VH-VL binders against p45365r139to255. Designs and how they scored, part 3

Target 1, 117 residues: p45365r139to255
Amino acid sequence: RILILEQDASHAKKIASLLATIGMETLVVDDPMKILARMQAFRPNLVLMDLYLPGATGSELTTIIRDHDDFYGIPILFLSQEADLDKQLAALKAGGDGFIKKPVSREALIAAVEYRM

## First folded at step 1 (VH-VL)

Design fe4 (framework fv_fezakinumab)
Fold by ESMFold2-Fast, scan of step 1:
Structure fe4 (fold): chain C 117 residues (1-117), chain A 122 residues (1-122), chain B 111 residues (1-111)
Amino acid sequence: as target 1 above (117 residues)
Amino acid sequence: QVQLVQSGAEVKKPGASVKVSCKASGYTFTGYYMHWVRQAPGQGLEWVGWINPNSGGTFYAQKFRGRVTMTRDTSISTAYMELSRLRSDDTAVYYCARGPIWFGESYYFDYWGRGTLVTVSS
Amino acid sequence: QAVLTQPPSVSGAPGQRVTISCTGSSSNIGAGYDVHWYQQLPGTAPKLLIYGNSNRPSGVPDRFSGSKSGTSASLAITGLQAEDEADYYCQSYDSSLSGYVFGGGTQLTVL
């Protein structure tokens, strides 16, 4: 079960449809502030999260997720076009597990899911 | 400057295990994947697997699953590859190599250690 | 066995141009995965020469260029120099193997 936190509705739909093609159950979350409630209800095995979201960075949200006893071990992969190494390192230090380059390719997405699932 | 310093050459008997180390410096150790690639004498390059030093997560090539274990120690910026139940055809130079944190199409190896020769013979 | 096919050797004289091919299949290069190239001088570790099909790392001269089309890629070396004598390897990712794959290597002789 893969939770997708991506504000661009068309991009989130594209990722979700790709994952459905390989048999994955997905949930798209459009409001970063509802992430904990949605994770509690959905119980994902993997979180795909845009690094830059309205009102919060992916790093900030990752810190919040990692501070929650139920979610400390769930893999978090960032969807990002961020080329700045310092920004990438900050996201990993917050508890992230890796990155998938935007625009997300089918190949990168499948490779990431194979590793985590 | 990025440096990957590997442990010295090893001579092992068939059936033994070997553990090779790779100490990283000149960059943030947890910001890049560490790959292991081997090269048998006079032959080409063969990918063994990778470790994410940040999470400790690993992924191994199908050929090595069950015999290889990759670990790291973030306090000393060192990655390890242990290969067990050694056979004579495991004789090779084993390289550690740094890769980007991106999944899929973007993985390449930008800096390599000098290699560790592992010789498996009686 | 190498998954990507390269010619075992190529040769050229100083100042000439050579091209090294790398042929894959639908599960790797044909699936859209990038091709990267490495130079290995005798007795040394491989060095990244080209990444992402056609990009050069800092310090790699523009005499080296890469391209990709369909299921194949190629490395072009112009203005050959004696110091270019080395083994060259292509590398990509293979979805059917869920792993990184290399070509068999091409030995470049400059004489």
Scores: ipSAE 0.006, ipTM 0.606, lowest interface PAE 9.2, mean pLDDT 84

Design fe5 (framework fv_fezakinumab)
Fold by ESMFold2-Fast, scan of step 1:
Structure fe5 (fold): chain C 117 residues (1-117), chain A 118 residues (1-118), chain B 111 residues (1-111)
Amino acid sequence: as target 1 above (117 residues)
Amino acid sequence: QVQLVQSGAEVKKPGASVKVSCKASGYTFTGYYMHWVRQAPGQGLEWVGWINPNSGGTFYAQKFRGRVTMTRDTSISTAYMELSRLRSDDTAVYYCARSRYWGYFDYWGRGTLVTVSS
Amino acid sequence: QAVLTQPPSVSGAPGQRVTISCTGSSSNIGAGYDVHWYQQLPGTAPKLLIYGNSNRPSGVPDRFSGSKSGTSASLAITGLQAEDEADYYCQSYDSSLSGYVFGGGTQLTVL
């Protein structure tokens, strides 16, 4: 089960469609403020989130998720165009597990997800 | 039990900087976000930004990017907001307010009046 | 100008009911973001009155209630009392601004 936090509906739909081709159940969340409530209801095995969201960074949301004992071990992968190594390192230090480069390719997405499932 | 105690009023010249403090007590400082919201005299509320006291991470409203800096000192449970290159229209009461998660502000400081005049 | 639209004033007599509207757009309330309400007594900081569209914090009387439909939200106050005289602000999140937004505020007068 994969939770997708992505404000852009077209990108979220594209990612969910790609994951559906390999049998993954997905939930798209477009509001960062609802992330914890959606995680508690959906119980995902992995979170995909944009590193830069309206009103927040993925790093800050990762800090919130890691604050909960229920979600301490869940993999978090960032969807990002960020090439700055220091910014990538900051996201990993916040508790993230990796990155998938935007635009998201089917091959890269499936490989990253399968490695962590 | 929860209290947010802010620093006293400031009077500044245009072009100066001001640094407002907000000392938290009655809860775990690093467990909650701290937001800053301002209110010009006789006007409504305007969100400035937030800081996560645990990580030091910040996010600012677009209007204030490049002029505002938010910091904290966990040893004294105090958050700070510094606003630079002050203009007369920055005259306002500046509030700190906490949030467990994003969305709403459950406790507010008393406010700090910042007056910018020549 | 304020992003969310509230009437600038509303009035009622003790014991009556008033409602305060909060009108947004497709980028905030219409996008599904929750609406929260704050009460600001003269000379004081705002106080949380309603969160998550309709929830009351401990200590807020059940005379205060919130609702949300489409691009708008409403705060209802029943059994008006003199101490309810205050400014009321709605607040949500706006995706086009990537930030928190407030209504312009409504001054409630209890006559």
Scores: ipSAE 0.005, ipTM 0.557, lowest interface PAE 14.1, mean pLDDT 84

## First folded at step 7 (VH-VL; framework fv_fezakinumab)

Design s63
Fold by ESMFold2-Fast, scan of step 7:
Formats: structure tokens, C-alpha cells, sequence
Structure s63 (fold): chain C 117 residues (1-117), chain A 120 residues (1-120), chain B 111 residues (1-111)
């Protein structure tokens, strides 16, 4: 089960569709304010998170997930562009597990998810 | 021990500005949002806005936009709220309060409040 | 004016149960945003009592509990004690305002 935190509806649809081809159940969350409540209800095995979110940073959200007893060990993968090393390093330091390059390819997404499931 | 220590009471005339401070200790100041909430005498709580001390980013309730400014000084772990063009109905206790996403953005630690009295 | 609706007062005898309601709308509680509750003893700052609808911070007795259903939330207090006399406020987030909102507050009297 994969929770997708992505505010762009078109991008979220593409990612969910790609994961459906390998039988993954997904939940799209477009509002960072709802992340803990959605994780508690959905109980994901992995979180995919856009590194650029309105009102929050990927490192801030990673910190909140890691601070929660129920979600301490859930893999967190970031959707990022090859442009900002400092943001990528901050996300990893906060407890993130890896990155998937935008624009997201089917092959790269499936490989990264299967490795961590 | 997490504490928020606020500046003392202020008496101001209509049209003046007031700047309230909130000094944090016992935690990493830059890792938590800081909110400001006011309460007129005998009335309920009213949210004013927040600052995220790490970036200095702010967001204010619509009612206060154009009159409120929130700032911080990370070297002394202190947040500030300045309210300008004061009116008599701005008379209230002003609280600073910490939130974290770990508490679902609830305001888990509060300062004791600063009474601001606006009168002619 | 408060965005969330609470009764202005409730009362109960020592040892009894009271509930305090908090009624919102589709842009706040009804949109799935969490409800938090604060206790304000006379002359003091508010204190976090319940967060995330039903969770208690360390040090809050289990006689305080929260719940949420539809567009509303409730705070339940069992085994009332004189020390519970306070104002109680609910709080949520409102997407149409893009901001935090409070209820008008409920004064609890323990008779």
C-alpha cells in the first residue's frame, strides 16, 4: 500500500496509474495538513512525497512521520528534479530513504518501490 | 523543560503600534511553528497567525493582514508580533504558542500571555 | 464571531459525566481536519487537553476523551472534579479561510 503526497492532480494520477500496473493500492493526499490522519487510516507500507509542497518542506514532513511511533520505519521516497542538492540532502538527513527523478518513468518508479516493499 | 516567556503588559493609545516578544527555551526553536492567539477580556480565543522560525515564513489571518508583522531572531530564540494602527477593540491578552506536526499542528505549549490595553 | 459552535456553558456535579460539543462545517471538521481541545483555568493560559481528535498529551488523565463524527466533535469528561471548572475550547483548521479556527468556548461549572 502506497501513500502519495502530491498536490498536482495530473502527476498524482500518473503515479497512481503506474503503480496500479503492478497491483499496488494507492491513496493520494494533496494537503500536507492531512498527512498523519491519512497515514493512520490507510496504514501505508511506503510514502511517495513530492519534494516541493505548498506550505511544507519534504524534510519537515519527513521529521513528523519519523517522530510518530507508528510510522518510524516506513520508507519515504521523494519525487524530485535534478536541480537542488541542498533540498535532497536535507530530506535524507531528516530520515528519507531515496529519490525518484522527475519526470517519473515507469521503470524507475517500479524499481524503487519494489526494492523497498 | 519547554518554556515560552513573553514580554510584559503594555498600555497604548489608539493609532500606536505594539511589539510583543516570546522567548523560547528547552527545545530547538527553528523546528517548530510559532503561533499568536489573542483573547479580549471575557471573550474567546482568536488566531492571529504564525511564523516558521527556520525560514522566517509567515501567514496571517485575513482580519490582521496589513496590520500585523511577525518576525524572529534565531540567535536568541525569540519570536515577535507587532500590531500597528491599534484600536480599542485590540485590547486583549496576546499569547504565543508552539505547534508541531507531531501533535497534529495542535498548540502544545503556550506562553503566559501579554496584556495589551488600548485606550485614549 | 467564532467559526466553530460550542454551547456557552455546561454544568455537572462531582463524579458525573458531561460532554461539550463542537459543531463545524464542510470546510473544517467536515473536510477531515483534526479537532484539538484546550482547557483554560481561570487566570491562566490555555493548556492542550486533546489533540488529533482523541489523543491525550502526557499528564492528561484518561477521564478526558475526545471524539469526532461528521462535521462535529465532542469532549467528554467523566468523574467530574472541582478542579475541572474552566473554559474549554475546540480548534480545527478551515480550508476556505486557510487558517486555524476556534470555537466560542464553553464554561464548565462543577456544582
Amino acid sequence: as target 1 above (117 residues)
Amino acid sequence: QVQLVQSGAEVKKPGASVKVSCKASGYTFTSYYMHWVRQAPGQGLEWVGYIYPNSGGTFYAQKFRGRVTMTRDTSISTAYMELSRLRSDDTAVYYCARDSWGYYRAFDIWGRGTLVTVSS
Amino acid sequence: QAVLTQPPSVSGAPGQRVTISCTGSSSNIGAGYDVHWYQQLPGTAPKLLIYGNSNRPSGVPDRFSGSKSGTSASLAITGLQAEDEADYYCQSYDSSLSGYVFGGGTQLTVL
Scores: ipSAE 0.007, ipTM 0.605, lowest interface PAE 11.0, mean pLDDT 85

